# Miniprotein binders against Homoarginine-6-hydroxylase 2-ODD-C23.2 (2ODDC23.2): the designs that were tried, part 41

Target 1, 357 residues: Homoarginine-6-hydroxylase 2-ODD-C23.2 (2ODDC23.2), of Arabidopsis thaliana (Mouse-ear cress) (q8h113)
Amino acid sequence: MVIYHRKVVFTYVRAKRFYHFLNIEMVTDFKSLLPVIDISPLLAKCDDFDMAEDAGVVEVVGKLDRACRDVGFFYVIGHGISDDLINKVKEMTHQFFELPYEEKLKIKITPTAGYRGYQRIGVNFTSGKQDMHEAIDCYREFKQGKHGDIGKVLEGPNQWPGNPQEYKDLMEKYIKLCTDLSRNILRGISLALGGSPYEFEGKMLRDPFWVMRIIGYPGVNQENVIGCGAHTDYGLLTLINQDDDKTALQVKNVDGDWIPAIPIPGSFICNIGDMLTILSNGVYQSTLHKVINNSPKYRVCVAFFYETNFEAEVEPLDIFKEKHPRKETSQVAKRVVYGQHLINKVLTTFANLVENS
Below, E stands for the ipSAE of ESMFold2; O stands for the ipSAE of OpenDDE; V2 stands for 0.75 times the mean of E and O plus 0.25 times the DockQ between their complexes.

## First folded at step 17 (miniprotein)

Design m3 (from q1 with T68V; at its last look DockQ between E and O 0.89; V2 from the best seeds 0.87)
Fold by OpenDDE base, look of step 17:
Structure m3 (fold): chain B 357 residues (1-357), chain A 114 residues (1-114)
Amino acid sequence: as target 1 above (357 residues)
Amino acid sequence: SPRLERFIRRARELLKEAKELLKNGDYEELIKMADWLLIDVKYLFFYARMLMKEGDLEAARRLLQLAVELINLAQEIIDAALKLNPDSEEAKRLLEEVKKAIDRLEQLLEEIKN
């Protein structure tokens, strides 16, 4: 009997080491597809005048440049946001989506609420296909009339879940930290593009808008359920906080293959958006991605979108045009007004709701 | 050079906006503007140092002179914000950033003489 227990414990320890080794090796082999970037050296120097010359910053900048050129997605570690906060955001998100439908409807998205609040499953469409997710849509709050008639459609407070009561305060803290993190990552990207750290802090970028989608993906027993259709993100940067136990996000590489973005606990997935593509004079292309619901378990994802100023007329930055000259024929030269695009997207999504209700 | 004019344009546009805001801005607007001014000071210092390394000391001096204008205006704005909110920890933080900017300016001005 005693020998059997030692063999079982040894086999279990070997299996756990082998599974841990296989998970580490699979995580290391999957690390080959989406780079993991420790940005802590960049953050440590974010306020220094000479940050661009710091050896640690230079190393991070080189990693950011490669990631943005090759795949447009990377994991961020060393980001300085507490794991407790990151996890609490996901936990509270699970708790909200577990509520009775009638409770979720207390914060229902409406036009009168500035299109802020809870969207039921089947409300969101990507490229004309229904997405299998529910969400809370949040936007940067602004004073009435701040963004004129264009902004009026989005005027209002965010609709936060009332249970737990601390949900609002926690999410507002999280938004602030994500904003600061996004700013610092963009300083690294600005250096990677051969500018100063502060190119993305010019006139059209000084008052960055943000969008947050608190997304719940229902469990599925079917294969190939689209949780979120294939798209590029519109903004500058996206910070994704996702459940650690489910691989659902798929990223299309340069070869056209779909790469699974396996969760790394304590990391953000960061990706670049279409506005960064424009601003970079097309040096960094936004990457097509999708979410496939492939788990019988409920999955949550909190996506923070760091955007331009609401009224920004987005065009290539002069410095990046100088550093990275392109032939005039590139579609990247089109001015895009961010706020108008956002409003059009919101209104289109809502119109599809009314037609299908 | 077109490059120098780009750097100057950014700073001058912000200076114009900041001077207007100083007349009628609320506390939050003033604090934001002070932060933006200090960022553009860092922007100017970056390019001044680049120009110094390229040997264009005249262009570097022009950027440093603009940085002086931004620093002075940032201080005025912060002082205005402190009149509205004397206990503002953010305004006090920004005053420390102004001091650091002055120290860095002095350093760069010494480097450009040598």
Scores: ipSAE 0.851, ipTM 0.940, lowest interface PAE 0.5, mean pLDDT 89
Fold by ESMFold2, look of step 17:
Structure m3 (fold): chain B 357 residues (1-357), chain A 114 residues (1-114)
Amino acid sequence: as target 1 above (357 residues)
Amino acid sequence: SPRLERFIRRARELLKEAKELLKNGDYEELIKMADWLLIDVKYLFFYARMLMKEGDLEAARRLLQLAVELINLAQEIIDAALKLNPDSEEAKRLLEEVKKAIDRLEQLLEEIKN
């Protein structure tokens, strides 16, 4: 466990527990810390018929409930994905972004490539503000014609780097593991909301679309460079695998304060998205977050987005309307069509990329 | 009740999709469907147990009868997948999940009759 925590965060948590043993309460602002949740008890029982009654699962579910009600962000440890794989993903991503631009442009984003591929530094905008990052955009692949005319735009294979070699195989393995992990976390979240474990595995949710953004943030020698402007995530759940020694992600807490999401080695940062807000009948609300870069070092972030089915028409689930009824003045109970929104975002992003290239 | 009909509708829609898939589904589609059917078996078991705790044994029995249909269809789909790929480790894993689901079903049926 010492091995799997960022040295600074580990020292802080360790110091708190040491002072508790000595019956001395350290005066700190613990409201500025994101929860760290060991989900290993959840994962150990996730395939069991009786997982909901397991004491370890109940404890993890309680922690997930508190985290999702309070800030909507948390660290996940005990997730079963090896440190070696997590680090190799970041290492190979660093190697790709270090290549000459001409090599990276071999997989450039194009309409012919289904809007998948590489985007150079400075062409992304969030809320009208330039994002100082480069990225590879990847989407779940699907058979030609599966999603009709709406989905035709996004048809085609992902464009994986040929250098480093094995990048594609590594990332496809990683995507499968992230998909499985996200599903298992969502079983815990489903229990936290008062349903069965499987409420997010029903119609329109059981064949999830996914998005992956593989992001590189150039080093900066000035303060408060916008790496990615403030936003919420659209899907259900996001898993973030980021460099361990660079703090840039900031999260808006319920008091309206921006707090840093300090990387913890070997962990995922996990957050809820807009579709989960709708599905939960507003009990869990997606959280504004941004990337503000103050580091002179290059920083990599690999974000995996677990979504609904492409065709999903998303509205509050009946079980959660029953468990968590809302007043009619609530602004959270609207129906949303996921695939149409995704395609509109993809086309808008590409149009902006062309205008700014 | 409205919630009981919701549980039944979820399972019935999946059964309908699975029956259509048996006609022309490829190996990958069959494996995915078998997994979905077994997840909905777990879904039905969860709510059957809830209804048993509430004393609604007739509603619980209805969910367990529906689970039988899902288990049988999952077996058919796994058999079809094995005909397409006899060496499938995933299909063999799913067959073990079917066996576990049958054992659990028998336990729940015994609990209903006390």
Scores: ipSAE 0.889, ipTM 0.958, lowest interface PAE 0.4, mean pLDDT 87
ESMFold2 (binder alone), look of step 17: mean pLDDT 88; pTM 0.895

Design m4 (from y4 with V78I; at its last look DockQ between E and O 0.80; V2 from the best seeds 0.86)
Fold by ESMFold2, look of step 18:
Structure m4 (fold): chain B 357 residues (1-357), chain A 114 residues (1-114)
Amino acid sequence: as target 1 above (357 residues)
Amino acid sequence: SPRLERFIRRARELLKEAKELLKNGDYEELIKMADWLLIDVKYLFFYARMLMEEGDLEAARRLLQLATELINLAQEIIDAALKLNPDSEEAKRLLEEVKKAIDRLEQLLEEIKN
């Protein structure tokens, strides 16, 4: 082991000349393990009446279909969101989490704050196991009364950090861009499923709710600390913007093996969620994933969740039931009420937070 | 056809919502509704083209007539938004999308005649 460590150190000095070869080999090997999809041809035509016929779009749609049928995780490049913005989001998040605990508490989660705000390390549990992270919970803001009694618990503004001063404005810009990007990716996914580009922009889907979790993972001195336990995401699509790390996010492939989703600088990691599984009539299945922390350094992850309308009663879309019928002996599809599920999760999480405080 | 009725139902439900919103919607609601109407125009154009390729020209015409209703209402919604905020760049952008939709509609109607 010591001999191999010494060889790795000496080889590192020559990395400057091999950077191009290393990147080529890494990208090729990485693409063979998890898909890297350049969606720029999709985005270039996304507003065109005839986008579905464009050869570049057809190619991207094929890659999306294969990725969503296989592991349900892929890297998105060519997405049009600047590297500067992606990096500044993480940089400012680092700055906030580095503040003293008492400063972070100024925006703590409370019922009066609409269950929006900061939660300290060790309060979250997944499958009964403690998650070693801290976070800021943000949700789409909406007018008082819009979502009836169920939505009342989430009414009110997000609690943005005042330090750094630019945080709110940067994040609101970022959220707008992530919302637009997610919609455009979903147009590709809609085509991949055999519909028009706009099947995820109809009734109960055209006014998407969103959730953003701004997550900090403290550095660890031991092996394999659970930063976030194994789970699937609720919504349609998740965009993950995280620090460069080789081992943190792991996804479960079709063979049942955990494989790493190592960040590619400037990319988003993108995955499908439970609502997309239902809407697609089970053609695409949400993917179990976790965060296992082996890093002595603090690590930031900003996760954007693109959801259905808050009030959506989610069931398989008729077009996808027609194109991808299920066998008679299996009635897997259920009507799911998104907003009720979200509120139940929010209230359960807060009750656990109070109990463990 | 159950498929054709699905396309029509989606658009008619949005038309109904848009007509109600036009009575008392604020600027942001109007802008969002105009965008939704124009997306459903694209939805109808997509399926009208598909029906034309399948030879069902009567069904295609029916979708294009419905798209015409969506375009007209989008124009009314955008005009209402401009009355509330005359400097709106987003409303001006949406007006350009209406113009593109009208041009495409005329192209598709001509293709049906051939």
Scores: ipSAE 0.892, ipTM 0.961, lowest interface PAE 0.4, mean pLDDT 86
Fold by OpenDDE base, look of step 18:
Structure m4 (fold): chain B 357 residues (1-357), chain A 114 residues (1-114)
Amino acid sequence: as target 1 above (357 residues)
Amino acid sequence: SPRLERFIRRARELLKEAKELLKNGDYEELIKMADWLLIDVKYLFFYARMLMEEGDLEAARRLLQLATELINLAQEIIDAALKLNPDSEEAKRLLEEVKKAIDRLEQLLEEIKN
């Protein structure tokens, strides 16, 4: 009796290793135009005092440095968030967008809701072009008056779908995990820039704001439908959880070519934002990207944006100015108040809502 | 050095904020501040070690002294949080992180004597 159990476990472990190896090899033979980074060695040491000296961490840091220099986008695997949770987030998002329009309107984005909630298809504009998506816009919740008059515009709870009832608790759990993951990736990036692990946890960064967009892209029967116009992300990091069966995200490489970000099941796509560009003294440039709807099937994407503190006056970190001295470039020299930028963006988007209502 | 003053400034600014919060902070604010203090302790330990490797033992010692102040204040803040919520698993976790920080401080202080 004992002998049979050993064979089955060995075959299953070999099959999982072989499927993981074949998936890694098929992902390696399909030169994922974006680097795939297993961050598990970084996460294993994220609380250790000597994490910077760990050989596994050093390897991950080297991969992060290359990715951030060369393309500003990478796949993250070994991130520690369960596949079940990641998939449940996408499933529940599909279920919400499948609801009747009248049900989706129960959580409609409004100024009185602090610009939180559902925006219908055709409301979002990128660079003056209409985006072919619908979304739920979520922001970090904060106490009334915490961020003064600037923050007042965004005051209020997130508007979560009431069906399924578990959606709120699921997403709050997901946000926490994405926050922790973003922090740990930034510890690797901080090391890659030649700082301590903790450079992105200083005064202007230690209480990070976050934005989450739960995005639905309707099925299209036409080619080259713009789901989201070409842009850079504003914040530090973006974590993208997308449907695994549709390639829609396009990334502009250093040569100026648009490369597809093919989904890898169980991975996040991670990219750097404009604030990380500034903080790094321009070492890591945010990358222009867009979404092209190219499937007759509905596609979902959950984008988590890990930001600075709401009130942060963003400037290059002194350590990175020291490690990477540059001539003042027009982009790095601008002090930007994150909260004010976010508010201006929200108000601009809403003005377009009123004009197109 | 300007570099040393940068390290000191970061931690002293947080130390000042933490001392103010200890007077009137709620449980969540206290827990968050304790976590931030422990992160800045790790920040100071990283740069203390770097300075030790560079042979600047005086500068390293100054960072370790400041780390001691942050550890002590983290302990006080956690104790205040525990008075508000005695069954706080997060506060208990942070107390274990304080112990680890003390152990690491002692190791670094021993290394700097040799």
Scores: ipSAE 0.885, ipTM 0.953, lowest interface PAE 0.5, mean pLDDT 89
ESMFold2, look of step 17: ipSAE 0.888; ipTM 0.958
ESMFold2 (binder alone), look of step 17: mean pLDDT 88; pTM 0.901
OpenDDE base, look of step 17: ipSAE 0.882; ipTM 0.951
ESMFold2 (binder alone), look of step 18: mean pLDDT 89; pTM 0.903

Design m5 (from q1 with K83E K113E; at its last look DockQ between E and O 0.89; V2 from the best seeds 0.88)
Fold by ESMFold2, look of step 17:
Structure m5 (fold): chain B 357 residues (1-357), chain A 114 residues (1-114)
Amino acid sequence: as target 1 above (357 residues)
Amino acid sequence: SPRLERFIRRARELLKEAKELLKNGDYEELIKMADWLLIDVKYLFFYARMLMKEGDLEAARRLLQLATELINLAQEIIDAALELNPDSEEAKRLLEEVKKAIDRLEQLLEEIEN
């Protein structure tokens, strides 16, 4: 549509064709190789005693099952978190990363800060290669002594940016909503695996730890800059809130091909992690993914990681061993201690930061 | 059966934690525990209904008895939370969930007895 009077008829025909062309391109841009799942029927019933029998829930559960058996990544729409909040999280993150370096360093990661805070561009490594991003590392806060000597290194408050001033309050609201959303998606996943809705809300799982990485990728004028090297996520479920107008996330599908995760406005990108692989007795497997940056524009990504309880000893859940038994020669079930692994990673990452700072 | 014992163990472990928390828990801990107890009520209702459909009414009654214990303790914990924060909207919400759980429990017990 064009506003100029002198060419209204011509420009209307051209604008209609231009809009139709853009509409076709936008439809192509929305047709990702990854599933798009409207979870609103699940959320509408997730507190009901009889949710497992609801036809809408059954349909969402089927889509979750197919997505988790295949690529392990999917878009989530109908999630109930407002566009305003999702966008303001990214807007305030842009504002913080645009500050002078000296201002960002006021919240730098230190052992005294519980390994929480800002890290500069280029100090993080994945598989021995430099990741071209800056970040703020945040973790769930807990009372002194709650997790014994193992957890002591992560004690302390998160270091939230003071500029923009409203950042802390915004992010604490956002984290609460992401925690609730993740729990409700996991109720659908629990049903998909053949359990009750509440199998991921038992002893080792009902008080989830969380990690948030608030990530900035500087604009580049060259191709194939590694923003974040290939990896799998460690926890149960990840919610990714990223800039809508830039494609950089790539996911490895079951055929071994890297496919783009094209941003869909108003959605989260959601993926499963290593702990869910263990808990599901291997039915669902976490997926390699990476960030490759080709954009001259600065890009933000706010990743929320829903985890097990901090001190959880994670092994396959008995109900899923019964529902999905493994062959005698299949890989032996593993027991891992989540908090010990997290602390080892935190300490290794910090040692690298000191050596590369 | 091993399956039934698993359901019972989950509920009993949470009951133990809740009783300890009632002694010294702060407001946020009490609210969180009440929520967990009510989630495990739903867990027990789910499997009680499954056992009823399989015809194992004695096992179903045992799970509903445990659900009764969870509901009663959730009420006690919410009352303790209200003593710490009388204006709590979250505690009021949880009281409504207790009422719904009681109503559902009575419905399921009636279904077994008839």
Scores: ipSAE 0.886, ipTM 0.959, lowest interface PAE 0.4, mean pLDDT 86
Fold by OpenDDE base, look of step 17:
Structure m5 (fold): chain B 357 residues (1-357), chain A 114 residues (1-114)
Amino acid sequence: as target 1 above (357 residues)
Amino acid sequence: SPRLERFIRRARELLKEAKELLKNGDYEELIKMADWLLIDVKYLFFYARMLMKEGDLEAARRLLQLATELINLAQEIIDAALELNPDSEEAKRLLEEVKKAIDRLEQLLEEIEN
């Protein structure tokens, strides 16, 4: 009897080591597809005048350049946001989506609420296909009339869940930290593009809008359920905080293959958006991505979108046009007004809701 | 050079906006503007140092002169914000950033003269 227990324990320890080794090796081999960037050296120098010359910053900048050129997605570690906060955001998100539908409807998106609040499953469409997710849509709050008639559609406070009561304050803190993190990552990207750290802090970028989608993906027993259709993100950067136990995000590589973005605990997934593509004079292309619901368990994802100024007419930055000249034939030169695009997207989504209700 | 004019244009546009805001801005607007000015000071310092390394000391001096104007205006804006909110920790933080910017300005000017 005693020999059997030693063999079972040895086999279990070997199996756990082998599974841990296989998980570490699989995590290391999957780390080969999406780069992991420790940005702590960049953050440590974010306020220094000579940050661009710091050896640690130069190393991070080189990693950011490669990531933005090759895949447009990377993991961010060393980001300085506490794991407790990151996890609490996901936990509270699970708790909200577990509420009765009638409780979720207390913060229902409405036009009068500035299109802020809870979207039921099947309200969101991507490229004319229904997405299998529910969400809370949040936007940067602004004073009434700040963005004129265009901004009026989005005027109002964010609708936060009332349970737990600290939800609002926690999310506002999280938004601030994500904003600061996005700013610092963009300083690295600005250097990677051969500018100063501060190219993305000019007139059209110094008062950045943000969008947050608090997304719940229901459990599925079917294969190939689209949680979120294939798209590029519109803004500058996206910070994704996702459940650690479910791989659902898929990123299309340069070869056209879908790469799974396996969660790394304590990391953000960061990706670049269409506005960064424009601003970079097309050097960094936004990457097509999708979410596939492939788990019987409920999955949450908090996506923070760091955007341009609401009223920004986005065009290539002169410095990046100089550093990275393109032939005039590139369609990248179209001025896009961010706020107008956002409003059009919101109104289109809402119209589709009314037609399908 | 077209490059120098780009740097100058950015700073002058912000300087103009900041001067207007100083007349009628609220506390939050003033604090934001001070932060923006200090970022554009850092922007100007970056390019001044680049120009110095290229040997274009005259162009570097022009950027440092603009940086001086931005620093001075940032100080005025922060002082106005402190008049509205004397206990503002953010305004006090920005004053320390102004001091650092002045010290860096002096350092860069000394490097141009030597």
Scores: ipSAE 0.870, ipTM 0.946, lowest interface PAE 0.5, mean pLDDT 89
ESMFold2 (binder alone), look of step 17: mean pLDDT 88; pTM 0.899

## First folded at step 18 (miniprotein)

Design ko2 (from m4 with R10S W36S Y43S F46S; at its last look DockQ between E and O 0.85; V2 from the best seeds 0.00; counts 0 for: pae O 1.6 > 1.5)
Fold by ESMFold2, look of step 18:
Structure ko2 (fold): chain B 357 residues (1-357), chain A 114 residues (1-114)
Amino acid sequence: as target 1 above (357 residues)
Amino acid sequence: SPRLERFIRSARELLKEAKELLKNGDYEELIKMADSLLIDVKSLFSYARMLMEEGDLEAARRLLQLATELINLAQEIIDAALKLNPDSEEAKRLLEEVKKAIDRLEQLLEEIKN
């Protein structure tokens, strides 16, 4: 406990010095800094029948509720995923993106590969603006025929880098850990919304799809280069594993201001997505965010997206409609078919890649 | 509650699917079904606890009776999975979860008696 207090104080002091280094106004209130949440008490009890009554869980749940009602972004510490694994994921990704272009193209996105694989710098667009990044797109693998005609185009194995050789095995281990972590955070969020711990593990949610974007941002000599344009995430929860000591992620707060998300070593950045907004009956709102790059050094970001079941027809959950009746100012969609939306996005993205290649 | 009636109907649909899966399901399908049944058991326990705190003991008892059905079928599913893969660590872990669920069920049923 003393160690965590010293880490939090050290991180807070470092954040103030970082803002001063960038010659930006010092920000001293909650609206200007993202919360840091130690979820270890939640994880210690998340398999217990009595988790909702545990004092440590109640404290974490309160922090999750406040963060999700406000900015919808927070740092997660005490998550149980080793620093060695988190760092090795980024190190291997640096090694792959450093390879010659022709080597990276060996795993390029194709329809035959289920729209999985590498995309080069400059072909991705967000809100009509070109993104200065390269990436590998990965999706959960599933048995042939499982999702009928809708899912057929996305069937197939992910195209993992073969260099370094251990890339695939390490990433599959990492994905399993991120899936488990996301599920357990969502148990806390379910409690925060006033439900049972398992409201996000119902029939249409207990076999979650996932998406992973493995992103490389080339170094730039100009200020404020768009690495990734402003957007919200579509799914339930996103876990972001990015290079330390370089700030590029910006988040739009409730006042409409863009604030920086300064990296905290050993943490994940965690945010809520559009499906969680719908499922919560609008209580939690997904958050606009973007990546603005002003670093001359190459930067890696591995984003894991925890989603609904592929075939989920997403609408507000009944318990949250009862506990949090909608105000007419909420624009929460009444019904969304997740898999159809995903496939439409995948096909549109690929068509743009072909057009710009 | 209309919400709870919809959940009960969904849980009974899962029971029906599990019985069909016992006839022709592979190891991975059986493991996934057992996990699904146990998730619904945990939800039923949580909802029953909420009803007990609200004083609706008859509704709570109804949910616990449904939980009993899910637990029994989960046991059958896990046994079938172990016949296909006797060394499965996942199936053995799920069996431990069934044992814990039985203990919790008995605890909750005793609390309803007063």
Scores: ipSAE 0.774, ipTM 0.914, lowest interface PAE 0.9, mean pLDDT 86
Fold by OpenDDE base, look of step 18:
Order: C-alpha cells, then structure tokens, then sequence
Structure ko2 (fold): chain B 357 residues (1-357), chain A 114 residues (1-114)
C-alpha cells in the first residue's frame, strides 16, 4: 500500500514543476510583444578575440539586430547578474520610498548637490505634463573640474539613502554590473550593425558616463495616470529593473500602437537611446515609451542609462556610414554634445521645480 | 578605406598619448591607457580579419603591424603600473590579455602567409 502514494506525489510534483514550467512557458508563450533575448552565449565569448565567429554569438547578434530594427526594446535574460542582487535593489528601493517624507528630504536634490538626490512627487515634467513619480537621481561621480564649466553643474557625490546603511555599497556594486552588462550588449549591437565588437568603445565612448534613476510610482485608483510621459531615452542603452507584479511601461511599436511591457522576473528590459540612433547612422531608431500607473500598489523601477563620454560630440560612426549609407539630408547628421544636452535637460527640469516649489 | 585611415590615425594618436603617460602617468592613468590600447588591438584584429576575408592581405598586414606596436606599448605600460602597484590584480589581468593578444596576432600572421 505505501508504494502507491510515492508515485502520486512524484507525478504531482512533476506536474507542478511542469505547470510552473508551463506557466513560465505560457508566460513566455504569452508572446511578449517584445522579443526575449538570452545573451548568455554573447557573454560567454565577450572577452574572446574570435567572438564574432562563434555560432552562439551570431545567433544572439541576429536577435539583437531584429529587436533594434523592429521595436528598439527587448528583454534580456542570461545576463549573469544574480536574482538576489536584482531583487534586493528593488526591495531596498521600496523601503526608501516607504520612509516618512522628512527622511526622504535628507537627500533632497539641490543645485548645490550637483542635481543629485531625491525628487518629490510631481516635480518631474515630461513634455510639459506633470509626472506622477518620485525619484533619486544619480550620475557618475567625477573629480571637480574634470568636465570643465559644463560639468560643474553636476559636480558632487551621489546622495544615497542612509537607511539601510548598506544601500550605497549595494547600488555601487549594481552600477558596476550594469556598466559591464551594457558594454557587452553593445558589443553584440556593434556586430549586428556590421562593425567590430568594439565600435562603441572608441575615443568618444572610452569613458562612458552613466545616469541612474531610482523611481517610485505611487499607487493609484484611477485609470490612465501618467507615471512618466512619452519620451525617447537620450543615451546609448537603458537597463530597466522593475517590479515583477505590475505592468506599467508601454512601448510604441512601428504601427503606432502602445504595447505593454509585461515584467519578466529575472529579466532586464533593454532599450536603445537617441545617441545610439545617431551613432548607428539612424539604422536603429530609439523608441517612444511611457509609464502609466495602473496599480493601487506602489511600484518601483530602477533605470540605468549607459551613456557616451560626457564631452562626446556624437555623430554617425564611420563604419556604420559605410555599411548603412544614407542621404546627407537626414536629420541624424546633427552633431550633438552629450554633456550639454544632459545639462540642458537637468536645468529645464529644475526650472520647473523652482516654479512649482 | 577612408574609415580605416581614420581608425589608424586615431590609434596612432593613442600611441603618442600612451608614450607620454609612460613618463609621468599615475597608476590609474596607466591601467586605463593599457585597457584602451587593448581595445584598439582587438578592433585591429577584427578589421584585419574582415580585410583577409575580402582578399586585401596587404591592408590586413598593415593593421597587424600597427597592432604589434600597440601590444608592445600596452605591455610596457602594464609593467610600469606593476612597478607602482606590484599586487595589482587588474594589471595582472591585463598582462594575461596581452599574452592572448600576442597569440592571436601570431595566428593571424600565420593565416596571412597561407
């Protein structure tokens, strides 16, 4: 009699694992309207001199090319950052935003702090509309005077939450890992554009700036609350770490429809920015996206923006001009100084702060 | 190609900057320069391979010659960094990357002869 019970439990545990696999496969078979790319084959070869010849790399490169052409957004799995770290970042972010307002104000964003720190709800504006989020704005730290008079506006240390005390060290570790991941994804994108793996590591890109926004979206009981207005990202690549239980990010497809970016646990959402559009000679277009708050629960999102050098005068890379020739009349040929654009954006956002304070 | 000429010019500018840093660079500057040189070496190998596939063996040889100059200078810079910080794991890592670069250079030079 005892032997029969063990077989049924094994079938039920297999069925639950199969249902969890089928739920993961049905969540994967819910055709994420955005492509899911396992980049593990690319990462396994990212330091090899012959990486471009590897069959696994070639497959990932083909997926990256399609994603960047068709939608400019994709999920990244097999990225090598631990789920524990990813989740701890979100957990500690929730803990910060749950603090009393007076505690959050201890790291308040100010001009004297180099526009680093906490922004209260309703301070951020996108295209003249108020965004329903709060955030901590972080930037790569640099020595005083490194970026001349332009960089002076952003000079200062990042303002990290003091509780919990480990927050700074955790986020500095996370920034390093996101930086390395971004570089390796860009090696795949460089290959996808028909360049060497290292086209995005040239003179203009050897000292990449980064921006990180730690974003909190308050719970809402109303439909269509704008958490973040429609925009394109300015930089090269964005890595989004979001809560797994709330769909809020929307991406505009080529048909002009808004596609929900449903969270996939353990994934990053990755998107390309305007500087990558320019550098690619307009082959890969940055995609318009927005955040709609649609949950009664608080939602967090950590957005890491991998950028050019601060002083980079961004123009189409010669390789991509050669591989993807365009008529000279394309608006993409505008030389843009990254640091100047960033400063203009920061100052514009802050002018709105002063008017609404 | 005009592209290759611009890349070669940029790599030669980096060579000049690197030679100057060998005289007065601190540890962090030396490590950063070594990494930059190795990235340009990796790029040169990729472009050499592309030119070999296109049948332009003479242009490929010119790139491999430039890669040789960058590798040698990277090694000198790493050695200078190790004199400043003998226990530098980063400098040791970069030294292993230089060895791999030499091996790849030898492989590509052999492929061009065949």
Amino acid sequence: as target 1 above (357 residues)
Amino acid sequence: SPRLERFIRSARELLKEAKELLKNGDYEELIKMADSLLIDVKSLFSYARMLMEEGDLEAARRLLQLATELINLAQEIIDAALKLNPDSEEAKRLLEEVKKAIDRLEQLLEEIKN
Scores: ipSAE 0.327, ipTM 0.699, lowest interface PAE 1.6, mean pLDDT 86
ESMFold2 (binder alone), look of step 18: mean pLDDT 90; pTM 0.914

